# VH-VL binders against p19838r805to892: the designs that were tried, part 2

Target 1, 88 residues: p19838r805to892
Amino acid sequence: QGDMKQLAEDVKLQLYKLLEIPDPDKNWATLAQKLGLGILNNAFRLSPAPSKTLMDNYEVSGGTVRELVEALRQMGYTEAIEVIQAAS

## First folded at step 14 (VH-VL)

Design k1
Fold by ESMFold2, fold request of step 16:
Structure k1 (fold): chain C 88 residues (1-88), chain A 122 residues (1-122), chain B 112 residues (1-112)
Amino acid sequence: as target 1 above (88 residues)
Amino acid sequence: QVQLVESGGGVVQPGRSLRLSCAASGFTFSSYAMYWVRQAPGKGLEWVAVIWYDGSKKYHADSVKGRFTISRDNSKITLYLQMNSLRTEDTAVYYCAREKSYWSGSDAFDIWGQGTLVTVSS
Amino acid sequence: DIVMTQSPLSLTVTPGEPASISCRSSQSLLHSNGFNYLDWYLQKPGQSPQVLISYGSDRASGVPDRFSGSGSGTDFTLKISRVEAEDVGVYYCMQALQRPYTFGPGTKVDIR
């Protein structure tokens, strides 16, 4: 459900890298919280690829690109938004 | 196998400069944020600076801001600390450290170098 | 800056007995993402620091299970269930919630 298939794989790979920086305000765990998936954060942390696991979970749950961009805006993560917007 | 090796320490007079290097091996250097942490003799640990995996962002502790510059060259697999206008209070062992890998989601310092001693005295 | 304190600053323990180290922060280290950004390090005599615990309670790879971390917010504890000779050194807590990252003053653990 949703439209996360619109994001090309190379865009998703760029997002994963951006979400694994040493900044708690701009990491995958905070994105998960903004997307309503924060209850799964311990499970994401224990996975071999937390950013990918988060994004896959979000997609399966019917997540949309619009909601993803809004969550990134709430985090102030303009670099990540630009990656999505540049890829259209 | 995974290793960080600092070099460039020594005894210098106040006001002089030194450049520390940290050579990395055994891991994908360009995937990690890198740090400098120092320890004055008989004292605790003090965070000095961080640089993002791609060099796009740098942050320095206020005690060294404007005097020290962290940098990296991913093609040479090396982290640097340029230390200008050295003061006696900069006397310390300087460690380079890596933050845990991108895929772990942790930001602890899991690998540290052996340290290089910088002594600033007149 | 977030101020970190530790108690005790020095501890002498009989080998095989437990040890407990407290770490407190001037602000909560619990982020809205649900994680506590508190790490524990051990610096053995003459060595570089090594990580023991991440996120308040997660043992780093290769760290024996006699080390455990607990706590949340502003109050954290590192416990060693049975102290061994190799555990001698200075234990530091560090907050990684916000820059500059700051360390506690250290707790020196010796054996008798």
Scores: ipSAE 0.428, ipTM 0.839, lowest interface PAE 2.4, mean pLDDT 90
Fold by OpenDDE, look of step 14:
Structure k1 (fold): chain C 88 residues (1-88), chain A 122 residues (1-122), chain B 112 residues (1-112)
Amino acid sequence: as target 1 above (88 residues)
Amino acid sequence: QVQLVESGGGVVQPGRSLRLSCAASGFTFSSYAMYWVRQAPGKGLEWVAVIWYDGSKKYHADSVKGRFTISRDNSKITLYLQMNSLRTEDTAVYYCAREKSYWSGSDAFDIWGQGTLVTVSS
Amino acid sequence: DIVMTQSPLSLTVTPGEPASISCRSSQSLLHSNGFNYLDWYLQKPGQSPQVLISYGSDRASGVPDRFSGSGSGTDFTLKISRVEAEDVGVYYCMQALQRPYTFGPGTKVDIR
């Protein structure tokens, strides 16, 4: 089972912002692909908050913080990783 | 209402400096990446610069790199463009624009200012 | 830099008739995340640009459904099913895949 609930809400909010940037390589859509949720990208995009919707779906699907960090690492998104690690 | 208002444009001689401002209102300014886009008279649009929501990152077009600097003061809800060593080819209407990135994930510029004219002439 | 081209550069349309504008990029704008980073903007006479389409096909809020964007990779099309007088202006495509963002030269649309 996932452990995304261990991330504080303020950490999640920071991640949402980091995933809403003008960098296709480091945005929520790319993260979704790395997390295996890319097939839902069109649905996420149509949602009011794509980054949040992605993270919520990831959590519900049993995603882990470890896998999230790994995905971000694959994206080279060091800043996002640091946000998570600082809270741990 | 969401609004961007540019100011600071005018007529200057080559080699001089000018600073443009873009006052934002009606939205959480600190949550959005901001852009400068310019348009020479009778010409098309040219991307000039971008700055991240928190000012942590900024990029400039090669045509202005080393001369122009984008910045922002989120406490003043204002975007800036410092233009140094101005050239005649910098003559253009300068627009500030907001990227619809907060919660949208879109790179489109959904809000534009009215623009401010910069004329570089001897 | 990614080079953007448009065709035609000018178009005169009878009101009520359809219009089509092509945009091409020098390299694919389709990202591995599945999205095409191509926007369409309209600049009406004497006004600032305004977004019409994002991600190749997403109509912006408030944009009439007579506007539609299609295409993928390097070839994109903006269509206006029934041109109206208020549609007069210059249409630009813009790639947002990589910096610097680059615009097409623009297509001037006028009414006959």
Scores: ipSAE 0.728, ipTM 0.916, lowest interface PAE 0.6, mean pLDDT 94
Fold by OpenDDE, fold request of step 16:
Structure k1 (fold): chain C 88 residues (1-88), chain A 122 residues (1-122), chain B 112 residues (1-112)
Amino acid sequence: as target 1 above (88 residues)
Amino acid sequence: QVQLVESGGGVVQPGRSLRLSCAASGFTFSSYAMYWVRQAPGKGLEWVAVIWYDGSKKYHADSVKGRFTISRDNSKITLYLQMNSLRTEDTAVYYCAREKSYWSGSDAFDIWGQGTLVTVSS
Amino acid sequence: DIVMTQSPLSLTVTPGEPASISCRSSQSLLHSNGFNYLDWYLQKPGQSPQVLISYGSDRASGVPDRFSGSGSGTDFTLKISRVEAEDVGVYYCMQALQRPYTFGPGTKVDIR
């Protein structure tokens, strides 16, 4: 299982909150960089909900849950990983 | 519509305790990290504490660590600052502030209360 | 802790003229994610602080375009293209890269 569409909306909402915390090392911008979408960070920043915009773009780009978890792992964001794993 | 209102300030002697409250309204309180920032009379701004949106993490400035405790009750839409062992240097206007993260992605404080004055004197 | 400094500490400007305030940090505020974690706040007389700029250059909602932030790393600048009476107050820069968040000493801006 790796399709982003498999993640329930409530799981995504939890991730959004976790990615909007005041920790530059564990926020949406850093995640975007790990996912290879860092070039879009300025665009995400200008959006009403950067974490959601990032996740939406990641999904549209064909990103997988596996890759997402790996990126979060590189960030050391254990809590975010647990949110995803708990839903699986 | 979005508003923060501090309360609980007053005059207290050194060594005593005081509890500040910050009532939030007009936004989804439980989605935002909240902060306390203080300003001594005629001085600049000083970061005091932060608490995560769900209260899972708290951090305090070294100047207040071990004496002050930030907390929140999302069901009451209220932020708190328990201040123990107060010192004269704690005299300041205490502001609660919201971090603007959900709607802008920034870590700036976009909403501030009016502040509540705490005076510690013998 | 990251030490923030500002220059000048006070500034008197004729209405309609530009103003510039410098802010420096003891270490780079540029994160690997590409963003500078530097905010600018204005505290008008008798009021609470209000955000002007975030991420070094992003104007907050409702902030006039005569305010602009620039810089990267350790050197930042807030500019007011045309100072107005309502711009009187103390301007603070703040780093939000790491805890504790630290403010500059403030720059008092007044008008002639």
Scores: ipSAE 0.788, ipTM 0.925, lowest interface PAE 0.5, mean pLDDT 94
Fold by ESMFold2, fold request of step 16:
Structure k1 (fold): chain C 88 residues (1-88), chain A 122 residues (1-122), chain B 112 residues (1-112)
Amino acid sequence: as target 1 above (88 residues)
Amino acid sequence: QVQLVESGGGVVQPGRSLRLSCAASGFTFSSYAMYWVRQAPGKGLEWVAVIWYDGSKKYHADSVKGRFTISRDNSKITLYLQMNSLRTEDTAVYYCAREKSYWSGSDAFDIWGQGTLVTVSS
Amino acid sequence: DIVMTQSPLSLTVTPGEPASISCRSSQSLLHSNGFNYLDWYLQKPGQSPQVLISYGSDRASGVPDRFSGSGSGTDFTLKISRVEAEDVGVYYCMQALQRPYTFGPGTKVDIR
């Protein structure tokens, strides 16, 4: 069962901003691909808040913080990992 | 309404410096990555620089690296381009531009300013 | 750096007739996240550029449906189904896959 509710709201807001940078290797669409949600990327892009929509979808699908950190590690996104780990 | 307005262009001699400003209005400036793009007279478009929404990262084209510095002041809602050691090949109209959406990364530039002309001549 | 080319560099079209502009990149613009990082811009005479198409095929808000984009990887096409006087200008493709972001040389479209 997922544990994404363990992340504080301010941590999630920081992650949204980090995923909205002009770098295709470190954006929300690539995170979605790494989380196995890449097939939904066009739907995420058409939403008013793609990074939030991705993260909400991941959470309701039972996603875990451990898998989120591993996906960010595969992206080489150290800054995003540190935001999660500093809140721990 | 959403607007970007550049200023600070002018005629200068080679080797001199200029600072361009881009005043933003009508949107949450601190949520967007910002860009400078230039166009030499009668020529095509050339990307110059990008700065992250919080100013934490900056990247410049090789043609200007070490001479130009992009910066922003989110409290003044203004983007800047400091241009040092200007050369005649830097003569261009300089545009500031915004990403299509602050929720998306590496997206198209949906808002452009009208541009400011920089002429570098002896 | 990713080199962008466009064909033709200049095009004169009878009003109401279609136009087609090709853009090619030296490397694939298709990212593993499934998106093509290719945008199209129009610069009308005396104006700043305006976005027409993002991600190779997504028409920007407010852009007439006579504009369409297609293609993937290294080959992209912008089509105008019926060219109007207001469509005159220079059309640029741009890759946003990796820095430095680079533009094509432009395609000047004029009315005959």
Scores: ipSAE 0.544, ipTM 0.867, lowest interface PAE 1.7, mean pLDDT 90
Fold by OpenDDE, fold request of step 16:
Structure k1 (fold): chain C 88 residues (1-88), chain A 122 residues (1-122), chain B 112 residues (1-112)
Amino acid sequence: as target 1 above (88 residues)
Amino acid sequence: QVQLVESGGGVVQPGRSLRLSCAASGFTFSSYAMYWVRQAPGKGLEWVAVIWYDGSKKYHADSVKGRFTISRDNSKITLYLQMNSLRTEDTAVYYCAREKSYWSGSDAFDIWGQGTLVTVSS
Amino acid sequence: DIVMTQSPLSLTVTPGEPASISCRSSQSLLHSNGFNYLDWYLQKPGQSPQVLISYGSDRASGVPDRFSGSGSGTDFTLKISRVEAEDVGVYYCMQALQRPYTFGPGTKVDIR
């Protein structure tokens, strides 16, 4: 049972921006891999908003904020973690 | 219409300074990483610098480190390149470019300016 | 730094005939996220560069389907199925995997 709905929309928007930076190690595609959704990366890329599509898919699949933070931690994406933690 | 317009180029002597500007229009400037790319006369393209959408991070090519500084003012929708201690080998057309990263991550430079010529000569 | 090479460095093609340009990188451009960070640009005479292909095979908006990109890892190819007069210029590949981004030396394409 996921709890992604607990993240405010403005927090999600901030995350979207952070996941679209010119750093392959810290973008939405790499996050997708960490979350076990990497097989859908081509599909995400074809969407108009890959980071949003990823996050929406993650939420629907029952993803948790804790698991998201862990994935971001594995990526060394401190800035993204801080955005989530500041809202909690 | 999405466009980038460079300005500030000209002829300068070695050791002098020059500041280039790139005025953006037609898109949400503050959402995109911006780049400077240069091209010496009759030569290929060379990456010069990048700056994050919010200016939080910037990187420069080794060939310009310590001399050039990329910056941006999102309130003015303008990208800058401060060039100090100019050398003859800095002679080039300088392009500003937008990376199509808003929804794709590290992607291609989909928008380029027309470039501004910087000539460093005695 | 990642070194990019291209072949040939110049190419003269009869209008209507196909063209092929190869690009090689000194290390793999295939990221663990599954994407190849390789772009193709065209610089027409007297103009600024313009993007043709991103991620090795994705055509940019407005780019004719005559252009196609293929390859993975260290070997990439840009193909033009039927070269037209407007395709004259210098073609560059560029890796965007890591900074500094680096360009190939360019391939000059002319028509007979």
Scores: ipSAE 0.799, ipTM 0.927, lowest interface PAE 0.5, mean pLDDT 94

Design k1
Fold by ESMFold2, fold request of step 16:
Structure k1 (fold): chain C 88 residues (1-88), chain A 122 residues (1-122), chain B 112 residues (1-112)
Amino acid sequence: as target 1 above (88 residues)
Amino acid sequence: QVQLVESGGGVVQPGRSLRLSCAASGFTFSSYAMYWVRQAPGKGLEWVAVIWYDGSKKYHADSVKGRFTISRDNSKITLYLQMNSLRTEDTAVYYCAREKSYWSGSDAFDIWGQGTLVTVSS
Amino acid sequence: DIVMTQSPLSLTVTPGEPASISCRSSQSLLHSNGFNYLDWYLQKPGQSPQVLISYGSDRASGVPDRFSGSGSGTDFTLKISRVEAEDVGVYYCMQALQRPYTFGPGTKVDIR
């Protein structure tokens, strides 16, 4: 029972950009690993839009915003957490 | 079609300043982190600096920290390297580089300019 | 800083013969996200570098299939199955796990 549709589209777009940076500790691949989707990372890398593909997979699998924020906290990604929390 | 072209190199005396430019074309410049890499004549490659797609974060190698500043102007589609207090050991060809597509989670430099030579000599 | 080494630093290859270049890092380049942050570049004489391999083994678009990358962690290898005249140049490995990003010293490949 996920709730990812509660995130506004502009919040998701901001998050994609924050995950597409040259920092392995704060990129989409490490988020995927923290969300339990790390085994799909090669498939995500080969997609035209890895951050969106990751988020779509997470949403379809029943992912929650709470779990997303916790994963970002484990990454130390304060900027990304603030984007989500400012919209809430 | 996708191109990076450096300019602004030349011969200068130690202690002087230069500003290098890197003109980009054929891609959405504001979506990519950009890099400077240098190569002393007859030597290997040395990473110099990186700037994030929006200019919000910049990192420099210790060898140039405090003297060189990477910057970008996304409206002019141009990357810069301000080089102050130049030393003879800064003599090198300076390349600008783009990391491989940000959508692919790139970490490799897939587009390089042809380089501009900076010679620092007395 | 992560120190990168390469061996050999120079080699001369008979055309059509294989070549192998080793790259080692002072610490593992395998991130917990499952990727090795190791790239290979070729710099042909008088040219700027060009990417050959990303993530240790992923051949870049347009790179001939005679180039292959392997390895994980601290040990990586670039192989050329049949060296051609156009392959002459200096080969560099680079780690992109941590800033400052660091290159190996380069391996100069010549044809005899």
Scores: ipSAE 0.518, ipTM 0.863, lowest interface PAE 1.8, mean pLDDT 90

